# Ledger of designs, part 3: VHH binders against Profilin-1 (pfn-1)

Target 1, 132 residues: Profilin-1 (pfn-1), of Caenorhabditis elegans (q9xw16)
Amino acid sequence: MSGWNAYIDTMTAAAPSIKRCAIVGAADGSVWARTEADNVFKASEEELKTFVALFNDVTQVPAKGADIEGVHYVVPRTEESLIFGKKENTGFFAVKTKSAVLIAVYEGPNEVAAQVRKAVESMQTYLNNAGY

## First folded at step 1 (VHH)

Design e3 (from e1 with G100D S101Y P102S P103G L105P P107I Y108P D109P Y110T M112F; framework vhh_8ghr_2)
Fold by ESMFold2-Fast, scan of step 1:
Structure e3 (fold): chain B 132 residues (1-132), chain A 125 residues (1-125)
Amino acid sequence: as target 1 above (132 residues)
Amino acid sequence: EVQLVESGGGLVQPGGSLRLSCAASGFTISSSYYIGWVRRAPGKGEELVARIYPSSGSTSYADSVKGRFTISADISKNTAYLQMNSLRVEDTAVYYCARDYSGPPPIPPTAFDYWGQGTLVTVSS
């Protein structure tokens, strides 16, 4: 029955460099599932509402950056349904589906980022095809 | 590398019971996969009869087997089971164990990426 938590497990198994992640509602940033315990995703409800609203106009994001878990990330550029950023050895990928936003925070060098992006985009495709 | 190996099939009388086993190697069943049992009878298509998400214990069943079949998993043995009770002639089929990446309901279709060899179950008087 674990519902959406099974998708969190799928992404973290596919890319072990993901330190924390969440699946949130695209309309309001409500948490559907997130990593817990030692890997708890700590973004507040207010922060998530602000974050998902960035997908309304991704072209504005590189000028301002993005905040996740109280950490300000530099966002070098965006794509239609993708926001990504870096802060030192930490980074994130966030993708929008029909109904959800997937957020994955990882640690490691730039070479690790490719595996994290692949995991997040694979799940994005899966959920879009499923009507989410 | 990833393998699923079934055992426990055989001939049984109507009303009898069998337990099928599915031994996994090359991955842990407590990871982020469902394990499903799919059957195929002569002249019929494939039917997903049961699946389990071993890490949570979440299960689902086809209407044709609800109340008669029970799927379970033993994480320590890396093995899934299908307990089949009150068997009917119509349950005669080759039963396959499969790893399912489709996730929890409501997402269809089921996405199986690895299959076992199959085990024959014959229900006949």
Scores: ipSAE 0.006, ipTM 0.120, lowest interface PAE 10.2, mean pLDDT 83
Fold by OpenDDE, second read of step 2:
Order: sequence, then C-alpha cells, then structure tokens
Structure e3 (fold): chain B 132 residues (1-132), chain A 125 residues (1-125)
Amino acid sequence: as target 1 above (132 residues)
Amino acid sequence: EVQLVESGGGLVQPGGSLRLSCAASGFTISSSYYIGWVRRAPGKGEELVARIYPSSGSTSYADSVKGRFTISADISKNTAYLQMNSLRVEDTAVYYCARDYSGPPPIPPTAFDYWGQGTLVTVSS
C-alpha cells in the first residue's frame, strides 16, 4: 500500500460512519488512494474526473447535484473547497486541497455528518500545510 | 473527559487586536501534544493558523499570519493562547482550538482528536 493509504485509514478511523473514502488528484481525478476490500470505493476515474471539475465552480453544484459511485446526491450548498451531498441516510463530503480532493462517503443519520466533515477537513488542513 | 474551550473572540476593527484562549481539561497540554488554532472563514475551508508544542515551546504559523499572530501556552493554567495583532478583514473566521496527538514527529490528522466549539472573530470597519 502507498503512503496515501495511510491517510485513507486515518479518515476512516476518525469517523466510524464513513464507509468509503478516496484521495484523488484535483486536476484529473486520478486515484491516489481508496478504501478497498469490503469497503471498496467504486467510483471510476472518469467519474472522478467529472467530480473534481465541480470545484472549478462550486456555485453551480447545488443546482446540478453530484454523482459519486454512480449515486446521485443532492448538494444543499457548497463552499469554496467543500462539496457535500445527501441521499436518504447516506451522504458524502468532498474537500479540495492544493492538489487533491478528499472524498468520504458515509452512512447514518444527519448527526454523524459533523464528525465526517471534521475528519475530511482535518485531513484537508493537514495536507494543505504539508503542501499537498 | 478531554475538553477544549475557546474564548476571547469578538468584533474588532481592522488593525485591532484580540487574544484568544483555549482552556484544556481532561489532559495536560505539556504532554506529548501539539495545540493548534484552526480557523474557518465564511465560505472557505479550515486553515491551520498556528501550532505550539507546549512542552518545548516550539511554534509554527501559517504564512498568512506570520508576524501578526503569536501562539503561546501556559502550562500552569493548562491553557493555550493566540494573540492576534494587526487584524485584517480576511482574518474573520471561527477560530477553533484543537489537540494534536501527533507530537514530534508529525503524525497524520487523526491526531486532531479533540476540538473546541470555536469562537467567532469578526474583523470589520
């Protein structure tokens, strides 16, 4: 496993409701690391290419929603480097760093979202400070 | 129970100063922890503003605040501080205190295992 897998493990450990995670290149959606085995992150790089491009203009994303792993999520709002979506008892948080997009797909009630967001934003902060 | 409680936020004019406090309980800041101040500006993600290793006094700062902000810690009070001088409008944010369990050398972000509730700093003319 690559060094980036350690960051996947870090995020998943930080929020138990996170089911799958990925770290992808912000420029092209290339997969740097993802959860695997029983919790394999299933998005293709083509899908991820489209997804990371959403960060080019996040203001448009709420109107369109976002697709992850073939699932369409409603995006209530966005921030400059944050896209999050909801679908029933599932959702995702995606944050953009200097060079990467961190994606966490979670399952659970709305109350778990805060911890998931904190997990990915904590990683965002760490990676940004590390130059990534 | 580990707890971090921020205080000292408020409204200030550009060029003004504020001092934030982070009172820690449930652990000793002089242990193998970093204490960090992380801020979240409206519409933006989190930014690590400053970090201190209280046991050694080692500090680090984001480039955006270097020369203006000073992080410190009082072991006797189990409290960390952020002195913010020459405040700018872009410093407006919710400021969080967080415990970083990484110690030296740095460890990935799960080390940020406890956060305060944050204190709002608004810089406006």
Scores: ipSAE 0.007, ipTM 0.195, lowest interface PAE 9.8, mean pLDDT 91

Design e30 (framework vhh_8ghr_2)
Fold by ESMFold2-Fast, scan of step 1:
Order: sequence, then structure tokens, then C-alpha cells
Structure e30 (fold): chain B 132 residues (1-132), chain A 125 residues (1-125)
Amino acid sequence: as target 1 above (132 residues)
Amino acid sequence: EVQLVESGGGLVQPGGSLRLSCAASGFTFSDTYDIGWVRRAPGKGEELVARIYGSGGSTSYADSVKGRFTISADISKNTAYLQMNSLRVEDTAVYYCARHPPPLPGSSYYTFDYWGQGTLVTVSS
């Protein structure tokens, strides 16, 4: 297991509807940790570089949408350091910390989405406080 | 036993360059340990000038050194580097290589768990 596995485990335990997630570097999209095995997070290096760059100007994202794992998501709106999207019964939440971007892909209705958002934002707070 | 050994410090003129090395033993950079360069100048506190997150992870820099310093790591040599360009008198300090374990969720502060002996960098005419 990766050494950042504790953060992946904490997020997935807090929101079991997370199907795949990753922690990546905010500057370059380099993977620090991701889910593995039968729920592997499978974004390419090129896609992750493109994705983290969206945080340079989140106001542009709703017009373009966002691509994660080769899937194009509609992004209805963004908030400060938060991008989220929806594609039928699937969605994602991504938050930026000082040095990282946390990405969680989930399946389920709006009730489930709220749980995933809370898990991701909780981890965002923890990492910011830890100097990341 | 975990060890970090710095080298490459010395005397350089303003505008010059130095490359510091940090040789690690007792653990590998393929683990998720972060490596940071921390400096301490006379009359000042400690400043984390650069960090690299894991083997091929992202990097971060203090505002005072952005655009001038570059941190890197060579996994095959188990060695981290700090390339210091456009050096200023204010960069004069003892530079320490330090290892940081992944923080636990809920930690509000980070602690480096192993430190090198330090290498002196003097920038003067």
C-alpha cells in the first residue's frame, strides 16, 4: 500500500460511496496516493496535469466541464477551491489544499453526494493543517 | 538506522550557484517520505525552503526562494538535491536535509523525524 494510504482509507471509510479516489500534487498532478486493485483510480498523468490546472481559474470550469478517468463531467458550478461534477448516477468532488488536490469519484443520489463532499472537505482541512 | 548526510555547501559570491546533496540511508525514497530543506540563519528562526513529496511527487518552495531554488530526488541513488541559483547574501545559513513522514489525519503541525548534520552556505564577496 502507498504510504499516503491512511488518507485514502479515511476518506473511503467516511463515505463508502466513493468508488475511486486519489491525492495528487497541486502543482503538477503527480500521484501521491490512489485507490488500487479492483477500484483503481485510472487517470493518466496528462489528464491529471490538465485537471489540477483547472484550479488556477475555477470560474472557467462550468463552461468547459472536466475530464476524469476519460469521462467528461458536467460541472454546474464551482466554489473556492472546490470543483464538482455529475454524469448520470456518477459524480466527483475535487478540493485543493496548499500543496495537494483530493479527487473522489462516487456513485449515488444527492444524499450520497453530500456525504462524499463532507469527507473530502474534512480531509482538505486536515491536510491544510498538516502543512499540505 | 536512518541517516541523512548533506554535502555541497561552501562559500560563493552573490549571484553564484551551489548544489546541495542529501544522501539517505536506512530508508528509500520509493516510500512516501517527504524530504525537505530547512535553513537556519544567524538571528533568524528555521525556514522550510523546499520540499519534495515522495519519489516523484510535487514540490513546494518558500516565497523567498521561488524561481531560484529547485529541489529534486534521484531514487536510484537515494539522494535528494537542492539546486541554488542567483544566491543572495540573505541565503547565508546552515542548510539541513530533513525527512518528514506522511502526516496523520488531524495533525495541525508537522514534525521532521530525522535531520542531517547541516551544511554551511555562505554568500559574500
Scores: ipSAE 0.000, ipTM 0.158, lowest interface PAE 10.6, mean pLDDT 82

Design e31 (framework vhh_8ghr_2)
Fold by ESMFold2-Fast, scan of step 1:
Structure e31 (fold): chain B 132 residues (1-132), chain A 125 residues (1-125)
Amino acid sequence: as target 1 above (132 residues)
Amino acid sequence: EVQLVESGGGLVQPGGSLRLSCAASGFTFSDTYDIGWVRRAPGKGEELVARIYGSGGSTSYADSVKGRFTISADISKNTAYLQMNSLRVEDTAVYYCARSWDEYLGSDYESFDYWGQGTLVTVSS
C-alpha cells in the first residue's frame, strides 16, 4: 500500500476541500490507500464492498442512494464510471478506473464541488493511463 | 420523482414587469442544489440568465439582464422566482427553471440535471 499514498496526497493537494479520501479495489472494495490520522477515512470493508458493487449497474443507484462512512447520501444521477452524492454541506465523488475506485468526501458549499470533481477525474485519467 | 414546474409566463408590454415561479417537488432546496433560469429564443442558443447558489446566499446574472432581473428562493415553499423588470422585446423567449449540481461546470447550460417544461414570455406591444 506504500506507493498508493502518494496519489492520496496528490488529490488532497489539488483540492483542499477534500476532507477524506481513499483508493480501493474495484473488484472487492479492499483499501489500497486512504487518508489517515486527523482525516482518517472511516468506511468499513463491508461498506466498501457494497459500494464498489454499485458500479456493476449505476442506473439503480439514484433510487437507493449510497452509504459512505455510515452516512447516507442522496445520489440524484450517475454516469457510467461516476457516482456522486450530497447531503447538506457534505458530499462525495467516486470514480471507477480499470482496477480501482477513487472516493473523495468533501465539505463545503456547492461552489467547491467542481474543484473536487476535477481532482478526482484527473486522477481517474492518470490511473487509467497507467494501466490501473 | 424530481419535478420543476414553471408558471407566470405570458404577454407583457415593453418596460413592464413579470414574475416567474418554479415549484420544486421530489427534493428540498438546500445548500446541496443550485437553481437557475435558462432561456431559449428562436434563432439563438440557450442562455443562463440567473443562478442562485445553494441556500439562497449567492446569485449570478448574465450581462444582458444584470440590474433588471432578480432570482430568489423561498425555502419554506420550495419555490424559486425570477423577477423580471424593465422588460425588452429581446427578452422574448421560453424560460426554463433548472436544478444544478455545481460539479458539472463544462458549460453553465450543461451543469443542469433536471429541467422544467418551460414557460413562454413574450414582450410585445
Scores: ipSAE 0.000, ipTM 0.145, lowest interface PAE 13.7, mean pLDDT 81

Design e32 (framework vhh_8ghr_2)
Fold by ESMFold2-Fast, scan of step 1:
Structure e32 (fold): chain B 132 residues (1-132), chain A 125 residues (1-125)
Amino acid sequence: as target 1 above (132 residues)
Amino acid sequence: EVQLVESGGGLVQPGGSLRLSCAASGFTFSDTYDIGWVRRAPGKGEELVARIYGSGGSTSYADSVKGRFTISADISKNTAYLQMNSLRVEDTAVYYCAKEFDYSGWEDSTYMDVWGQGTLVTVSS
């Protein structure tokens, strides 16, 4: 959709441990791009609307956790524009830009989490600089 | 490598008390990272119930446990504790000790977010 798939491809190439990811609208959770086929990002529009609203007050998120693709994640800590969580051998990093929220779901140990976070934060910086 | 080992869980009657321990290895609680207690209750999601913030040593609690639970740390023993008073049936859960990372001080992915294996707390008559 409108070339946004190229950013998905960039993130997954930078961090191969990303199993599924999406770029969604910050205001409404509308999907701009997501992984498809065997790696389809399965979150519903309703779930994504709820998820992006968490960025309105990230300080409340650790007490509640976060739901992505029907999976409830423990969120140990947040930053102003960053929510991340863990559920057994899975985890996610989500960052907010001016207009978008980037969500990357990964599987594996803590060693891969650092690579995933770096990829997501690099894309966040790029999109903010591009006016998104 | 960093490791957290919980202990102190068990069966207790409503209104009773338990003290959970979290023994750390591979790092110290004088680090800038936060230490917290997370629980997973039957039929409910995970909940962060208590946290010690690294540099200030200040604490925070979920509304569900505020006034009943107290988090503390003994630096000399490199052990964190959760004192649980006035226990309720709804406090029944597996309790995990977790180390949160410092965003600005990212050193190694192994230190970003470390979970223990958990200790079961059952509050029942």
Scores: ipSAE 0.000, ipTM 0.163, lowest interface PAE 13.3, mean pLDDT 78

Design e33 (framework vhh_8ghr_2)
Fold by ESMFold2-Fast, scan of step 1:
Structure e33 (fold): chain B 132 residues (1-132), chain A 125 residues (1-125)
Amino acid sequence: as target 1 above (132 residues)
Amino acid sequence: EVQLVESGGGLVQPGGSLRLSCAASGFTFSDTYDIGWVRRAPGKGEELVARIYGSGGSTSYADSVKGRFTISADISKNTAYLQMNSLRVEDTAVYYCARGDEWYSSLDTEYFDLWGQGTLVTVSS
């Protein structure tokens, strides 16, 4: 839906270190909204379908890692509704809500990662409270 | 300038003790950073031997050093320490201090993003 672009804008404004992000359907990985133009989120629909299925059993993810935008990330650990990964100075946070998965890719040191995680988790809380 | 500087390495007899220091500059241990001690010996890969989770938090150790090594941090001095007791010849290695994210709660060295220069520890008769 077109309304979902407002949430992308809100999340990016809250954490400027987010380089690319998307909101996708939790059931199928269908893209609801994503960053575009110079910061376009490039993951394929097939990759996203595979990625959202990881939330069905997050305990398997640290052993294999996760792929986003054709990049393989090491996933150090997971929480029930959170998958995060790191590769060199880049990383991602992905959180699951009732009906959506939010994915944010960032670049920078651990101070930046903490700010990005807070922004993504705040949006997760907001969307859950809104019934999504 | 963000950096970690190690000191305290040297030559020690088997059964002896050493204390390594890791001085941080450009950031503080009052943040949520993990500090780890990683060693590398010739012909071996990197081994995370000890980790302290955040400032004054919980600690973890590799099985090879558990009961012999102790990691600690002094927040007032912005310095982490590795107390090494009952040293063995196989502990001979270059020891690195490294900073990591507290969310990376494993003994995997790939999660550290800032490394010191290393300090050589030689255990020899």
Scores: ipSAE 0.000, ipTM 0.116, lowest interface PAE 14.9, mean pLDDT 80

Design e34 (framework vhh_8ghr_2)
Fold by ESMFold2-Fast, scan of step 1:
Structure e34 (fold): chain B 132 residues (1-132), chain A 125 residues (1-125)
Amino acid sequence: as target 1 above (132 residues)
Amino acid sequence: EVQLVESGGGLVQPGGSLRLSCAASGFTFSDTYDIGWVRRAPGKGEELVARIYGSGGSTSYADSVKGRFTISADISKNTAYLQMNSLRVEDTAVYYCARYLDSEGYWSDTEFDYWGQGTLVTVSS
């Protein structure tokens, strides 16, 4: 087995409330791995290219929000390498590493959101330490 | 010099248990390296059965072994383990301990760059 699908599996095992997720290239939004089948991550290539470009200036994102899988999310604030958003009972966390952007879409209350954020940030730390 | 040395293989009855050990030298287990267990049965290709991500405790398993096998690492002993429970005749294989290598720090593919010599596990009556 090659590596990237294993990271998706690890992250979803750590936070079962993640409904869909992907690891994409930070430069162009190219998909390295994503959930498939009944949990397919549906974002188009064009949407992902637009999304990863948000990390070029995260300070602009709260004013306009972010689109993932054709869903528009309110982004209440950003951190240098973190964008997160909410729309009703669903939300996402996206983190940037040196070479990648990890995107996890979840459903549930704030307690669930905290677990998803922890899983995504743990993977971000791991990948940065691994040189990604 | 990087070296991985497996031990713990042997003959076991179906339903039995074995624990494999992988002692590493020439590098230390840390968050920058993944360790995996890869097996090869006679006449079959290689299958990654378990992987541990750095020292963080995150793990992944092949569907064929999920719920039966557990991978772990003891950083102080620089040793990784594969606990194999409820063994089946289909688990008969040579088991290798391996370290992942990534060529560029972006997607191409990852592969194991250092392998142990392997340890034989035979599950039969």
Scores: ipSAE 0.000, ipTM 0.075, lowest interface PAE 22.3, mean pLDDT 79

Design e35 (framework vhh_8ghr_2)
Fold by ESMFold2-Fast, scan of step 1:
Structure e35 (fold): chain B 132 residues (1-132), chain A 125 residues (1-125)
Amino acid sequence: as target 1 above (132 residues)
Amino acid sequence: EVQLVESGGGLVQPGGSLRLSCAASGFTFSDTYDIGWVRRAPGKGEELVARIYGSGGSTSYADSVKGRFTISADISKNTAYLQMNSLRVEDTAVYYCARKYGSLTWSRQGAFDYWGQGTLVTVSS
């Protein structure tokens, strides 16, 4: 009833280092919600379609890296439902639920990365429990 | 079966104290859920008076009860509490324990998915 933007708000308040984020459909990368205004998540539909397809076989991702918002990230390793990457002082965490993929782009050192990961994983649990 | 069962309500004089308990079953207190105390007085709408945000222990209170009420939870007992001090006639209401998925919303009722039966608190001289 609050719409999907309420989930974005929950995640960004838990980790203020998140610069931009989105919730997209796991099947097609369609945007359900995203940050806007000064924090607009800028990924194209085609890029998101390609990105969510990475979750079909996460073991291949470290060899290729991942592209978000036209930026190529090095992916050091993956877990079954988690892809994360780094490029200089920026990074991202992405997690898959039953129906959605959450993507959070952050800026900052390793200390803030841990906080961002916790926020994204908490939202993953939240959506899975809600049947998404 | 998810259940929330309140206890501890009753009749007290102005200035008195009561401690309400909320025993949860069918789910575990965790970062996934917020637990709130919502009251409803005759002729008034529902008011969220206190909330615990997940298992992190962060709490929030309505301005009407700040400094007088304290919410707490014992995760090992799966029980939440509302300590009510310096009670006023205006605190007379049915008090409900309620669960919702975690959110940032304060001073607004969220989409609570499970509610207890309610416990009546009457503050009267």
Scores: ipSAE 0.000, ipTM 0.102, lowest interface PAE 17.8, mean pLDDT 80

Design e36 (framework vhh_8ghr_2)
Fold by ESMFold2-Fast, scan of step 1:
Structure e36 (fold): chain B 132 residues (1-132), chain A 125 residues (1-125)
Amino acid sequence: as target 1 above (132 residues)
Amino acid sequence: EVQLVESGGGLVQPGGSLRLSCAASGFTFSDTYDIGWVRRAPGKGEELVARIYGSGGSTSYADSVKGRFTISADISKNTAYLQMNSLRVEDTAVYYCAKSRYTGLYHSSPTFDYWGQGTLVTVSS
């Protein structure tokens, strides 16, 4: 297995409410690691390339929303390195590091969203400190 | 800055063994990259002979060396190794230690962004 899969495993262990997640290259959206089998993260490379480009100007994202795994999410607000979206009881958090974008999809109420955000931001901090 | 320094090359007889070392500086060995050994003989292209996929990850070997070479890493010493057994004349080459900037997936081969200077291995009677 890829060493990046250990980070996927760490995130899903810390936040069991993550339904699917991936670590992708910030420059091109190439998949470094993702959840698999029954929890496979299904986004195409073309969709991911489009998604990571949103981090070039996050201020434009709330007007358009974002697409992950063919699902269109409303993005109510963005922060410099954070895009999050919501669609009814599902949502995602995506954070950018120096070289990567972490994407986690979840299902559940606001307390679940808070747990998932914390896990994603913790991993963001870890990877930035590691130089990624 | 990132640097990889190979050592352990030299002259060895056919059937002999050598262990190559790759000392890393400017970063520490961790789960965030692949390490590979690439060789180049005069007049031939580069051949990836061994790869370790991140820390604790799988290893892979070229068919030409499978069963004879073993790649490993010692995180505490920040050093990677290539154990070469049952050496053959055709293993004569300059051996480079390389690491990726980040780990790729199987359907997308890892790109090696950092390379050592190389160490010469000569297998001859």
Scores: ipSAE 0.000, ipTM 0.114, lowest interface PAE 15.6, mean pLDDT 80

Design e37 (framework vhh_8ghr_2)
Fold by ESMFold2-Fast, scan of step 1:
Structure e37 (fold): chain B 132 residues (1-132), chain A 127 residues (1-127)
Amino acid sequence: as target 1 above (132 residues)
Amino acid sequence: EVQLVESGGGLVQPGGSLRLSCAASGFTFSDTYDIGWVRRAPGKGEELVARIYGSGGSTSYADSVKGRFTISADISKNTAYLQMNSLRVEDTAVYYCARDSPEELFKSYLESGMDVWGQGTLVTVSS
């Protein structure tokens, strides 16, 4: 169970401003690993299935926004494999790899967002190189 | 105890096909667990040949086998498969199945005393 959790731990160590994080299957949104206990990632399986389907056509996302953990985020723009959103002092970055979607929820100003994006993109590169 | 048992190896002519099976016991296949096939060829190091995540999710293959090998899993039988087509002499190796995270698979692959749950099955491609 905890093999994928090592990747969660690595990412949260690299960017301490990540409050909650998950690695989910790109095909169905099934949870491979997530932060637990004090910082449990709370998204339902149904919500995650809906969320990963957004990567099928990212051009639709800025018009509608995205929901994570029952919170509606404004998505200002998307890139081919990246969706990011903001709501007040909270935000997220989600990236798609070959077989996974990595989601990181953070809290803080734009300087914090830059660190979180770097951590998420570094993990995306690593997982793609590993064949995921 | 957790076990993976390989079967289906044997002698085959170049251009032939074999299907390897990997039966799991002591755990159930899930999205948390990756199943990989690692081979060890005579005079060569270990090579991670194929991986699958979840039940019918994404797969990855070594460049040496792309288009020829297919990895799959049958969740109801708790069994993973490696379908090997258009076999070449250089595919001759002992094939091991391994479970769990990409980190564990990567470590097992790189270590001199590779730790895999399967005992291995020999595939010989020869005329």
Scores: ipSAE 0.000, ipTM 0.122, lowest interface PAE 16.7, mean pLDDT 77

Design e38 (framework vhh_8ghr_2)
Fold by ESMFold2-Fast, scan of step 1:
Structure e38 (fold): chain B 132 residues (1-132), chain A 125 residues (1-125)
Amino acid sequence: as target 1 above (132 residues)
Amino acid sequence: EVQLVESGGGLVQPGGSLRLSCAASGFTFSDTYDIGWVRRAPGKGEELVARIYGSGGSTSYADSVKGRFTISADISKNTAYLQMNSLRVEDTAVYYCATYHSLGTQYRPSGMDVWGQGTLVTVSS
């Protein structure tokens, strides 16, 4: 289909270890697109609003961690437009563009994490270049 | 096996200075590893006092030590440092060098999962 769901499909195809992902508005955390059905991204609107606000000052995030889908993740560090976290064999990468935040939850070891990061950062670059 | 070894602790008078060193072995500094200094005084729990973020070199400090402590790292020597100035009696603690290595299910308030043995800093007159 047309619209933002195509970008979800692109990221998942590039990194099959992505279990769930979403594209949300950077200003309010409103969901533009997410994985559905058996792999539905389950974060509430309130949680997403809180999460995207973390990008206002990423330097505070490692001390507190981050919550996604009711799961508390350890955030080892942040970069200007990147928050990533780990909990056991799961993790996430979240990147901010001009208008959006991309969130990908994955499962697997460090090699898999690298592939997920690459997929998310490639989409970040594409959306920024497209003015989003 | 990854290992962190601290040195430089000791007895110092209030207002004095100490520099702690942290030598890493079994791994090297990389974009996936952050280095922090965490202290623990008897009965007070752990406090992350300083952190340096990977290759970017950005730093953060607890409010209790801002303006007095400086964290740094020398990537070529695989060593991190904590420069402690204007020391106070309440800075007395065991100081640990710590990093995040993604070694499994070990959540700590500091977010760090690999720790050194600690070095004791006593500030007393």
Scores: ipSAE 0.000, ipTM 0.154, lowest interface PAE 14.0, mean pLDDT 79

Design e39 (framework vhh_8ghr_2)
Fold by ESMFold2-Fast, scan of step 1:
Structure e39 (fold): chain B 132 residues (1-132), chain A 125 residues (1-125)
Amino acid sequence: as target 1 above (132 residues)
Amino acid sequence: EVQLVESGGGLVQPGGSLRLSCAASGFTFSDTYDIGWVRRAPGKGEELVARIYGSGGSTSYADSVKGRFTISADISKNTAYLQMNSLRVEDTAVYYCARETYSGHLSTYKPFDYWGQGTLVTVSS
C-alpha cells in the first residue's frame, strides 16, 4: 500500500490543517491507506463499513449525522459525492470516487475548512481521472 | 456588488444544442464558491440541474440531464458555462446561474446565496 500512502502525504502537505485522514474502499470501507503514529486515523472496520454505505443515499445523512472515529458529527447538507460535517472546532470532508472514499478530519475555523475541501476534492478529481 | 449575468438562451429545435454563459462580477471564482445551474419551468418547482464545486472541477448533475449537459468554469474569465446537448421539449425553462458561498459549518443550509436574472430556453419544433 506504499502507493496509496503517497496520496495521504500529498493531501496533508497541501492542507496542513488535516489532522487525520484515510483512503478506504467504496464498496466495503477497507483501509487502503491512513495517517499513522501521532496522527493515527482511528475509525473501526465496522464504523467504516457503515460510513461508506452512506454514499448509497446521501439525502438521508443530514437527518442522522455521521460517525467517524466514535465522534458524532452534524452534517448540515450533502452533495452527490460529498459528505461533510462539523462538531465544535473539528470537522471532516469525505468524497467518493469510483472505487474509493477519501476522509479528512481537520481542526480550525471556517477559513481552514476551505483549504481542506480543496485538497480532498483535488485528490478526488485525480483519482477519478486515474480510473479509481 | 455581487452579480451573476446569464446569456445564451433562446429558441432551439429538439435534438439541438445551446451553451449558456454566466459572467460573475464582484467576486472571483475560488474554492470558497460553488456554482450551480437551476431551472424553473412554468408551473413547476426549481430543479438543480448541474453544479461545479469550487475551483477543483468536481461536478454533479440531475438524472434528467446526465450525459447531455456539461457544466464548466473558466477561472481566467470568471465565467461558468452550461453546455446543453440533445435538448428535449421538457428542457424548456428559465435557467438561473447561482452561487453558494461555502461556509462548511452552517446551523442551517441554503442552496444558493446569489442568483442571476435568468435566461429563457425554449425547445420546440
Scores: ipSAE 0.000, ipTM 0.119, lowest interface PAE 18.6, mean pLDDT 80

Design e4 (from e1 with G100S S101T P102E L105P P106L Y108G D109Y A111G; framework vhh_8ghr_2)
Fold by ESMFold2-Fast, scan of step 1:
Structure e4 (fold): chain B 132 residues (1-132), chain A 125 residues (1-125)
Amino acid sequence: as target 1 above (132 residues)
Amino acid sequence: EVQLVESGGGLVQPGGSLRLSCAASGFTISSSYYIGWVRRAPGKGEELVARIYPSSGSTSYADSVKGRFTISADISKNTAYLQMNSLRVEDTAVYYCARSTEPPPLPGYYGMDYWGQGTLVTVSS
């Protein structure tokens, strides 16, 4: 196991409504760490490579949506370093740092979504400050 | 050859201060490395107490030492420091300097690839 797995644990502890999450390389979508076992993050290498490329021009994402773990999400809007989406009771938040993209998939209503967003953004700030 | 050498440990009374030094050789601490201080106390497990990313100056601390300990780095001397203030009996431990290419959380998995020999800090009245 890599040291990055401990960041997965930190995020899921901060927001227990996170069902699955991963930390991937911003350049290529390579998996640095992800949830496993009953909460395994199942995105393929091809899907992650496509997903991280969305951060090259986030303004195009709302028109097409985003695919994570074979699920198509509606993306209502984006911010420069943030992509988020919804599909029924499931949603995700993805944030880009200098070297990484953090992806968290959750289930629940808007109050739960706010907690997940805060956890992911807090980790984004931490990693950017650490040079990642 | 990568080496980390600690110094500055000793006996101090509760409320006292000590500064630990970690001299690095065989690599440059500002070249995308984290330098951390890990302690091991008799009867207790390991604890990562402080971490610095010298190239940016980013630091983090365990809750047990926040506000009392300060980690810093002198790039020109290739050395990291741990300034320990308001020391408590429970701070008694062997303190190790360690290097990591990954930013480990506090507390938790360290991700450290090289360790120093350790320096003993005893806080007793």
Scores: ipSAE 0.012, ipTM 0.175, lowest interface PAE 9.1, mean pLDDT 84

